VH-VL binders against Rusticyanin (rus). Designs and how they scored, part 14

Target 1, 147 residues: Rusticyanin (rus), of Acidithiobacillus ferridurans (p0c918)
Amino acid sequence: TWKEATLPQVKAMLEKDTGKVSGDTVTYSGKTVHVVAAAVLPGFPFPSFEVHDKKNPTLEIPAGATVDVTFINTNKGFGHSFDITKKGPPYAVMPVIDPIVAGTGFSPVPKDGKFGYTDFTWHPTAGTYYYVCQIPGHAATGMFGKI
Short names: E, the ipSAE of ESMFold2; O, the ipSAE of OpenDDE; V2, 0.75 times the mean of E and O plus 0.25 times the DockQ between their complexes.

## First folded at step 12 (VH-VL; framework fv_fezakinumab)

Design s3 (from p1 with heavy chain G105P, light chain N55D; at its last look DockQ between E and O 0.63; V2 from the best seeds 0.00; counts 0 for: pae E 4.5 > 2)
Fold by ESMFold2, look of step 12:
Structure s3 (fold): chain C 147 residues (1-147), chain A 120 residues (1-120), chain B 111 residues (1-111)
Amino acid sequence: as target 1 above (147 residues)
Amino acid sequence: QVQLVQSGAEVKKPGASVKVSCKASGYTFTDYYMHWVRQAPGQGLEWVGWINPWKGGTYYAQKFRGRVTMTRDTSISTAYMELSRLRSDDTAVYYCAREDWGDYPYFDLWGRGTLVTVSS
Amino acid sequence: QAVLTQPPSVSGAPGQRVTISCTGSSSNIGAGYDVHWYQQLPGTAPKLLIYYNSDRPSGVPDRFSGSKSGTSASLAITGLQAEDEADYYCQSWDSSLEGWVFGGGTQLTVL
């Protein structure tokens, strides 16, 4: 379920991402991986995901790792989702993605100086995946990334 | 008063560096990203980059990478932009501008600008 | 030199309607990125006028409106007033440059 965070708490959660940035890729290693994704941080265009301060980066995650994901909706006025699928781009304005391998579903809209966040754990098998926002129009405009 | 106060005008020779300051007051400096935008005399706006004052992270427009450095001092709520190896076409007014967390990706508060003149 | 192309000037009489175009490409407006507009009065810093293509910040009158279609955006000003004499800039994100870009600016003259 969705929880609420203040801005200082959001800042603390963003620091927990364990990836290493190289170009437009965030690389993770080890048996347990912590991915912290935000929907639209300052400085970046709407709509986008940011992981480790990169816009829609490719995530390289070891097969068989335990992946702890924290997703934070920092975009005032909008809901978002962070959902993992094998369906690659391009995406329709009204995406129909089935099945979703793992994900969050739609977040509440931030209000009263607080931001919604949720966690989930994922155990990937080898292969290529995509993370995508299922709000209509967002993935079609580029709110997705590769794993 | 919520405002951004920038340093005074500077005159530099080609090849020199300039460091412009932007002091925030009336709000929490580390809760807002700081952008830099320049405007050559009689010309349009050009985005230079941003700094996250909380983490110190930066993002520079491709054109300025290698010549621009953005820093901040959180103890005095001040952001800095330094441009090196100045050329005559770097003559411009340099603005700092604030962007809110989780609000719209645009600039809601601007400094008055700092004129940097590069001439022999 | 601007990534987004605007007419260098437009003019209109008081009470008339004027439009200012902002033409981009497939790497910015055509990719679906939003357009924001700024007004710059003489001798002052820019001020946000329109965001997310068509939304107005508090305090901006409804005679200012924006739209976006394809690779272009448009700012419309109805009921033109002398105080509207200013420079106007569009802004978007460009995926090829991986950064924010502005139009070259449009000088509006109220006749």
Scores: ipSAE 0.284, ipTM 0.766, lowest interface PAE 4.5, mean pLDDT 87
Fold by OpenDDE, look of step 12:
Structure s3 (fold): chain C 147 residues (1-147), chain A 120 residues (1-120), chain B 111 residues (1-111)
Amino acid sequence: as target 1 above (147 residues)
Amino acid sequence: QVQLVQSGAEVKKPGASVKVSCKASGYTFTDYYMHWVRQAPGQGLEWVGWINPWKGGTYYAQKFRGRVTMTRDTSISTAYMELSRLRSDDTAVYYCAREDWGDYPYFDLWGRGTLVTVSS
Amino acid sequence: QAVLTQPPSVSGAPGQRVTISCTGSSSNIGAGYDVHWYQQLPGTAPKLLIYYNSDRPSGVPDRFSGSKSGTSASLAITGLQAEDEADYYCQSWDSSLEGWVFGGGTQLTVL
């Protein structure tokens, strides 16, 4: 499930995000959306996600849409996950979260010169959700966002 | 060789603006974030903010928000930091420093610094 | 004044071991953020000395070592040499300030 990518490939993947940025919110529209989230990128230390160069932004996604999620781990020596849940903060150091959809699982440690990434699809119903990292301590210290 | 070349020293009056440049060479400019850090005479280091040269996204320290603007020109691999409404305590050496995309954030390459003096 | 606290100065004779402490809080080092160290020789720009708490960049002698525990970090220099005379700064991320923070710096004098 986890794949490797070079920096140019990562840049290309980041361009596939279909959201529009306004403040701390990324808004998606249409029946098919593509969310590209990254773990820590330069300028954002863990624990945090980045979407469109925003730290842990709120994602506005239409209910009933087909959401293709691409998660990229850019941290050398660190693992991360991207899981969607209805459970909001606060989160325990050892999170007990059952994702509403099969997520990414824990990322392997990226090899030198490479990044790790994986994909999954989600079909949200109306409601409030959160995306979280289930690595111990990450969500508890802020690695999560609202959907 | 890999290096960051900064613009020369500046002397400004209070209330003025200053724009410091940092030209990258020897590596792909857009593959690294560019940070700015300043150091007042005889004092410690103070982080100002960063810019993503690829997309132009910026993030500033709370202290400087509303007064600092970071930009870049990818065609000449140059980053810019502009600080407005200058005051005497802005007198400092301003450094640019890069951060690799592939690593957890740390500053592995620094410019030689640009002295900005603010005095009436 | 600095978010991370360092001793203003330390000194040692050639060949000795010196340590520089970097004391943070629950919002930075204690929150799990890594600590990096920089060496600044007189009249020069800072240079990366230690990253990820204890890793050394190529070219940095193994006389330099870093560690982190709790809300603090430490830089140790063994076999002190005259060329080690410099200012040393620790760095981490502060979640409260939402930004990078540095220690106040420590001036190392080689006697």
Scores: ipSAE 0.037, ipTM 0.714, lowest interface PAE 3.4, mean pLDDT 91
ESMFold2 (binder alone), look of step 12: mean pLDDT 93; pTM 0.946

Design s4 (from p1 with heavy chain T30D W54Y, light chain Y52W; at its last look DockQ between E and O 0.58; V2 from the best seeds 0.00; counts 0 for: pae E 2.4 > 2)
Fold by OpenDDE, look of step 12:
Structure s4 (fold): chain C 147 residues (1-147), chain A 120 residues (1-120), chain B 111 residues (1-111)
Amino acid sequence: as target 1 above (147 residues)
Amino acid sequence: QVQLVQSGAEVKKPGASVKVSCKASGYTFDDYYMHWVRQAPGQGLEWVGWINPYKGGTYYAQKFRGRVTMTRDTSISTAYMELSRLRSDDTAVYYCAREDWGDYGYFDLWGRGTLVTVSS
Amino acid sequence: QAVLTQPPSVSGAPGQRVTISCTGSSSNIGAGYDVHWYQQLPGTAPKLLIYWNSNRPSGVPDRFSGSKSGTSASLAITGLQAEDEADYYCQSWDSSLEGWVFGGGTQLTVL
């Protein structure tokens, strides 16, 4: 379920990401990893995910790991989702994606002075996955990344 | 009161570097991105880049990449913009302007500007 | 030369209605990015006038209004007053340039 957070809380949540950045890739290690992704606009073409200040980075996650995902919507006036799928690009304007795990769903529009966030857990098996926003037009215009 | 106070006017020779400062007061410094926008005499506004004071992350306009460096000192709520390899067309008033970290996309507070003159 | 195109100047008499256009492209306004407007009085720094296409910050009178449609945006000023004489700039994000862009600016003269 979606919850509200203040900016200090968002900053604290961002610090929980356990990944290491190298180029356009964020690498996670260990049995338990924490991915913190945000929907952002400034500095990147709309719409985009940000992980460790990287636009739609590739996430390298160990198979069999317990992945705690925190998704934060920082975009005022916009809704977003963070869904994991095996379906790769390209994506239609109206995506019909059945996530492999119960994801975030569509975020509400953040209230003034607040951010929206939600959490879910994922247990990936070996393979290639993608994280996408299922808001119409978002994935089609590039709001997705590779796992 | 909430305000951005910029450093004084600069006169530089071509090839030199200039570093302009912008001190924030009246609000939490690292709750806002700090943008830099310049305006040549009699011309329009041109975005240079932004810095996130929280972690120091930066993003520059393509035109200025490799020549501009934005930094901050959170202990004194001050942002800096350094432009190197100056040329005459860098002559402009340089403004700092804040944007809420909530991805608002607009600049709701501006400094008064710093005139940088580049001439032989 | 600016990414967003504005008329270089507009004029009107006190009490009249004037509009300032901001024409973009499919890579900025047409891509769905919001448009913001700034007022720059002579010899001063820009001031936020309109944000998110049509919203007014506190202190901005309701005779200022903004709209966006397609690849363009527009700023309308009703009941024109002498104090409105200034330069006006639109702002948006450009996906091609991957950066914030401004219009060339419009000088408004109150006759």
Scores: ipSAE 0.454, ipTM 0.844, lowest interface PAE 1.6, mean pLDDT 93
Fold by ESMFold2, look of step 12:
Structure s4 (fold): chain C 147 residues (1-147), chain A 120 residues (1-120), chain B 111 residues (1-111)
Amino acid sequence: as target 1 above (147 residues)
Amino acid sequence: QVQLVQSGAEVKKPGASVKVSCKASGYTFDDYYMHWVRQAPGQGLEWVGWINPYKGGTYYAQKFRGRVTMTRDTSISTAYMELSRLRSDDTAVYYCAREDWGDYGYFDLWGRGTLVTVSS
Amino acid sequence: QAVLTQPPSVSGAPGQRVTISCTGSSSNIGAGYDVHWYQQLPGTAPKLLIYWNSNRPSGVPDRFSGSKSGTSASLAITGLQAEDEADYYCQSWDSSLEGWVFGGGTQLTVL
């Protein structure tokens, strides 16, 4: 279920991402990793995901790791989702993405200076995955990234 | 009073560096990204880059990468832009401008600008 | 040269309607990125006029409006007043440059 955070709380959550940035890649290590994603951080155009202040970065996660994901919707006026799939781009404007192997579903819209967030845990098998927003048009215009 | 107060005009020689400051007041400095935009005399606006004042992360326009460094001091609510290896075509007014975390893509508050003149 | 193309100047009489175009490409406006507009009075910093294509911040009168279609955007000013005499800039994101871009600016003269 979705919880509510103030901006200071959002900042604290963003600091909990355990990845290391190199170029447009965020690399994780260890048996348990924490991915903190937001839709959308300032500085970049909508639509996009931000992880560790990178726009739609490639996430490199050790095979067999336990992945704790926190997703925060900071985009005033819009809902978003953070959903993991094996289906790669390109995406249709009205996406029918199946299967979704893990994810959040649609967030509430931010209001009154508060932002919705949720957590989930994912246990990936080796392979290539993508994270996508399932709001119509968003993935088709670039709201996705590679894992 | 919500405002951005920038440092005074600078005159530099080619090859030098310049560091412009931008002090925020009347709002929480860490809650807004700070952008830098320049305007050469008689010309249009050109985006230089931004800094996330909370974490210190930066993102620079391609043409300035390798010559620009953006920093901040959160204890005095101040952002800085340093441009190195100055050329005559770097002569411009340099503005700081803020972007709200919740309202992406536009700049709702601007400093008055800092004129940097690069001359031989 | 500016990535977003604006007419260098436009003029109108008081009370009239003028429009200022902002022409982009498939790498910016045509890719679906929003357009923002700024007004710059002589000797001053830019001021936000329109954001997200058509939204007015508080304090901006409703005679200013924006629209976007295809690869272009337009700023319309109705009921033109002497105080509207300024330079106007559009802004968007460009995916080829991977950065924010501005139009070359339009000088509005009120006759």
Scores: ipSAE 0.380, ipTM 0.759, lowest interface PAE 2.4, mean pLDDT 88
ESMFold2 (binder alone), look of step 12: mean pLDDT 93; pTM 0.952

## First folded at step 14 (VH-VL; framework fv_fezakinumab)

Design t1 (from p1 with heavy chain G102S; at its last look DockQ between E and O 0.43; V2 from the best seeds 0.00; counts 0 for: pae E 2.6 > 2)
Fold by ESMFold2, look of step 14:
Structure t1 (fold): chain C 147 residues (1-147), chain A 120 residues (1-120), chain B 111 residues (1-111)
Amino acid sequence: as target 1 above (147 residues)
Amino acid sequence: QVQLVQSGAEVKKPGASVKVSCKASGYTFTDYYMHWVRQAPGQGLEWVGWINPWKGGTYYAQKFRGRVTMTRDTSISTAYMELSRLRSDDTAVYYCAREDWSDYGYFDLWGRGTLVTVSS
Amino acid sequence: QAVLTQPPSVSGAPGQRVTISCTGSSSNIGAGYDVHWYQQLPGTAPKLLIYYNSNRPSGVPDRFSGSKSGTSASLAITGLQAEDEADYYCQSWDSSLEGWVFGGGTQLTVL
């Protein structure tokens, strides 16, 4: 289910990400981690994800952690999704990333200065995963990252 | 009267540093990213990088990494760009330009520019 | 060398139509990134002219239009007027440089 946030509320949510940045990697630790991802914040091109002010960073998450993900769509012109899969790049225009391990489905488009967001919980097992936007063309243009 | 007011012209020797300021007025400074773009005499535009004035995060063009530092002071709504180890080919007008927090990719408000001249 | 290639100059008589090309590559326009255009009158800062390929900000006359196809973008100016004499720049993102890039600029002369 999608909720709405104002810009001050979006800023508050972005600060709740528990990762530590090193280069283009965001590293998480502990039994419960909070990942806050946005679809396109200022500064970077459409289409992209941002986590902790990094474009499409690699996320390092402990196996067996409880991962609370908040996904915020700040892109005025599109809906987006934040979906986790084991299928890596390259991606077609219509990406084939089944099975989807966890994710959000497609967000509403922002309106009236309000931004859609949702959250989900994920319990990763050891391995490599990817987070991918399923809007046609977005993953093919680079809207994905590694976990 | 939304505007960006930049610091005055600077003349520097090669090897020195310069710090250019950009003061925002008429809007909420922390709601918009600030970009820096330069233009050498008779040349085109070249993107230098951006700062998020809310969080202080920065991102620099590859060409300037290691020589540029962008900072801000939110108490006076001012962004700064410092360029070190100046060379004569750093002579340019340096513009600050605003990008909306919830918008992206283009610059809807520009400062008038700050001429930095690097000469011996 | 500019990553986005524009003709160095273009000229036209008042009332005529001109186009300014912006040619990129697979790492920028060809990768699907949007194109924005700026007008720079002599001695002034750049001003946003076209954003997201074809949109005009409020206050930009209808005679300015933009388009994008393949690896290139185009700015069209119809009904040329003396005040259109300026430099014009396209802008996009380049994934190889991992940064925003501008075209080399086009000087428009109105005869």
Scores: ipSAE 0.360, ipTM 0.755, lowest interface PAE 2.6, mean pLDDT 88
Fold by OpenDDE, look of step 14:
Structure t1 (fold): chain C 147 residues (1-147), chain A 120 residues (1-120), chain B 111 residues (1-111)
Amino acid sequence: as target 1 above (147 residues)
Amino acid sequence: QVQLVQSGAEVKKPGASVKVSCKASGYTFTDYYMHWVRQAPGQGLEWVGWINPWKGGTYYAQKFRGRVTMTRDTSISTAYMELSRLRSDDTAVYYCAREDWSDYGYFDLWGRGTLVTVSS
Amino acid sequence: QAVLTQPPSVSGAPGQRVTISCTGSSSNIGAGYDVHWYQQLPGTAPKLLIYYNSNRPSGVPDRFSGSKSGTSASLAITGLQAEDEADYYCQSWDSSLEGWVFGGGTQLTVL
């Protein structure tokens, strides 16, 4: 379910990402990793995900790791989702993707200084996955990344 | 008071680099993105890019990628914009302007601008 | 030229109503991105005038108003005063350029 956070709390949550940035890739290590993704941080292109201030970066996560995901919607006026799937691009305007792990659903729109966020855990096996936004047209226009 | 104080005017030769500073005061420096906008004499406003002072992430307009570098020093609440390979059409007043995370998309505070003149 | 189109100049007499248009496209205003307006008095830095299409910051009189529809936005000034003489700029995000864009600016002259 979606929860609300203030700006200071959002900043604190963003700080919990355990990845290391190199180019357009965020690399994670260890048995337990924490991915913090935001939907369209201020100043970033719409629509997009940001991890470590990178737009739609590739997330390298060890197979067998426990992945704690925090998804935050910071995009005023728009909802977003963060869904993991084996289906790669291209995506239709209406993707209709069944997430491999519990999906986030559509986020609330930021309002009155409150931002919506949600948490879930994922245990990936070997392979290539993608994180996508299932809001119509978003993935089709580039709101996705490899994980 | 809340303000952005920019460095003084610069005169540079073509091919040189210029680094303009913008010191924030009266508010939490890392709670706002810092944008840079320039204005050539008698012309309109042109967005150059922004920096997130919190983590130092940057995003530049396509036009300036490869030629502009934005940095910050959080210890003194100061943002910097460096523009290299200067040419005459880079002559402009360069403004720093802040953007609030919680109410973003607009620039609610501007520096007074720094004139950069590029001439041979 | 600027991505957002503004008339180069507008004029009005004191007390009159003037309107400044900001015409965009499907990649910016038409894509649903908000429009903001700035006032720049002669020899000064821009000042935020309208944000999120129609909101006024503290200190901005209610004779300034903004609206947005389709691919365009508009700034209206009622009860025009001498101190309103300035340049006005609209701003929005452009998805094709992936960046902030401004209008070309409109010089308002109070006759």
Scores: ipSAE 0.182, ipTM 0.775, lowest interface PAE 2.4, mean pLDDT 92
ESMFold2 (binder alone), look of step 14: mean pLDDT 94; pTM 0.953

Design t2 (from p1 with heavy chain D103N; at its last look DockQ between E and O 0.53; V2 from the best seeds 0.00; counts 0 for: pae O 4.5 > 2)
Fold by OpenDDE, look of step 14:
Structure t2 (fold): chain C 147 residues (1-147), chain A 120 residues (1-120), chain B 111 residues (1-111)
Amino acid sequence: as target 1 above (147 residues)
Amino acid sequence: QVQLVQSGAEVKKPGASVKVSCKASGYTFTDYYMHWVRQAPGQGLEWVGWINPWKGGTYYAQKFRGRVTMTRDTSISTAYMELSRLRSDDTAVYYCAREDWGNYGYFDLWGRGTLVTVSS
Amino acid sequence: QAVLTQPPSVSGAPGQRVTISCTGSSSNIGAGYDVHWYQQLPGTAPKLLIYYNSNRPSGVPDRFSGSKSGTSASLAITGLQAEDEADYYCQSWDSSLEGWVFGGGTQLTVL
């Protein structure tokens, strides 16, 4: 479920991402990785995900790794979701995707200095996956990435 | 007091580079994105780009990509904007302006601007 | 040439009401992006006047109000005063340009 965090806590959570940035790719190593994704950080394009201040980056995760995901909505005025799927682009305005792992659902909108965040764990098998926002129109307009 | 102090006016030749500084004081430098906005004489405002002083991430307007570089020195709470391959139409007052991390899209504090004149 | 269109100038007498329009498109205001307004007094840096369409920062009198509808936004100034003479700019995000955009600016003259 969704939890609340203050700005300092959000910044602290963002630091927990274990990936390394190279170009438009964030590469993770080890058997356990921690992905921290934010929905539209201040100053970033709308709508988009940010990982290590990269917009909708490709996330390279080792095969067989355990993926701990922290998703934070920092986008004032808008809700978002972070859902994993094997379905690649293009996405419809209303994607109606059944996540292959526990979905986040739609995030609350930041209010009064509080930001919504949630955590879940994913054990991916071999293959190509995508992370998408299922708010209508978001994935269709580019709010997704490869993972 | 909370303020942004910018470097002095610059005069450059076409083809040269200019680096403008913006020193923040009175607030936590890394809690705000730093934007750069320029204004040609008698013209409107034009957004150049932003830097996240926390991690140093940058995002530039399409128009300036490949020609602008934004950096920061957190130890002295200073942001820098470097514009290369200057041409006459780069003549403008360059402003730094902050955007609160907790907010989205508006600039609540501005520097007084730095005039950059490009002339042969 | 500005992505957001503003009238180049407006004028009014002291005490009057004036409005400044900011016309965008489906790629910015019409896409649902918020609009912010700035006041720039002669020879000074811009100052935040309205944020998130209709909110006033502390220190901004309630004579200033903002609204947004469809592909456009509007700044209204009631009880016009001499000190309101300035340039006013709207700002929003444009998805086509993938960046922040400003209106061309409106010069307000107090008669």
Scores: ipSAE 0.040, ipTM 0.703, lowest interface PAE 4.5, mean pLDDT 92
Fold by ESMFold2, look of step 14:
Structure t2 (fold): chain C 147 residues (1-147), chain A 120 residues (1-120), chain B 111 residues (1-111)
Amino acid sequence: as target 1 above (147 residues)
Amino acid sequence: QVQLVQSGAEVKKPGASVKVSCKASGYTFTDYYMHWVRQAPGQGLEWVGWINPWKGGTYYAQKFRGRVTMTRDTSISTAYMELSRLRSDDTAVYYCAREDWGNYGYFDLWGRGTLVTVSS
Amino acid sequence: QAVLTQPPSVSGAPGQRVTISCTGSSSNIGAGYDVHWYQQLPGTAPKLLIYYNSNRPSGVPDRFSGSKSGTSASLAITGLQAEDEADYYCQSWDSSLEGWVFGGGTQLTVL
């Protein structure tokens, strides 16, 4: 279920990400992990994800952790998704990433200073995963990252 | 009035450092990323990097990494760009320019620029 | 050299149409990244003219238009006026440089 947030509320959500940055990697630890991902924050080009101020970072998450994900779409005029799959790049214009193991589906379009967000909980098994935007062309242009 | 007010012109010798300031007025400083763009005399625009004034995170163009440091003071709504180990080809007008939260890569407000001259 | 190539100058008479090209590569415009345009009047800071390839901010006359195709973008100015005499810059993202890039600039002269 999608909710709306103002910019101050978006900033508060972004601060809840508990990862630690090293290079192009955001590393999480502990039994409960909070990942905050945004579509297209300032500073970086459309289309991209941003986690902890990094563009499309690799996320290192402990196997067996409870992963609470918050996804925020800040891209005025466009929808996005944050969907987790084992299917890696490269991606076609219409990405084929089924089955989706966890994710958000397509966000509402932000308007009037309000941004859509949603959250979900994911319980990963060990392995390599990818987070991918399913909007046509976005993953092919690089809107994805590794977990 | 919404504006970016930059510090005055600077003259520096090669090897020195310069710190340019950019004060935001008439809008919430922490709601916009601040970019720095330079322009050598008679030349085009060159992107230097950005700072997120809310969290202080920075991102620099590859050419300037290791020589540029961007900071801010949110209590006075001011962003700073410091460039070290100056060379004569760093002579340029240095602009600050803001990027709205939810915008993607374009700058809707620019400072008037700060001329930095590097000469012996 | 600039990664986005613009003609160094263009000219036109009042009332004419002029076009300014911005040629990139597969690492920028050709990768699908948007193009923005700025006008710089003599002695002034740049001003946003076109964003997201073809959108005009409030206050920019509709005789300014932009487009993007393949690895290139184009700024068109119709009904050319003396006040349009300025430098024009395109901007995009370059994935090889991992940063924002500007074209080399185009000096428009109104004859």
Scores: ipSAE 0.441, ipTM 0.794, lowest interface PAE 2.3, mean pLDDT 89
ESMFold2 (binder alone), look of step 14: mean pLDDT 93; pTM 0.952

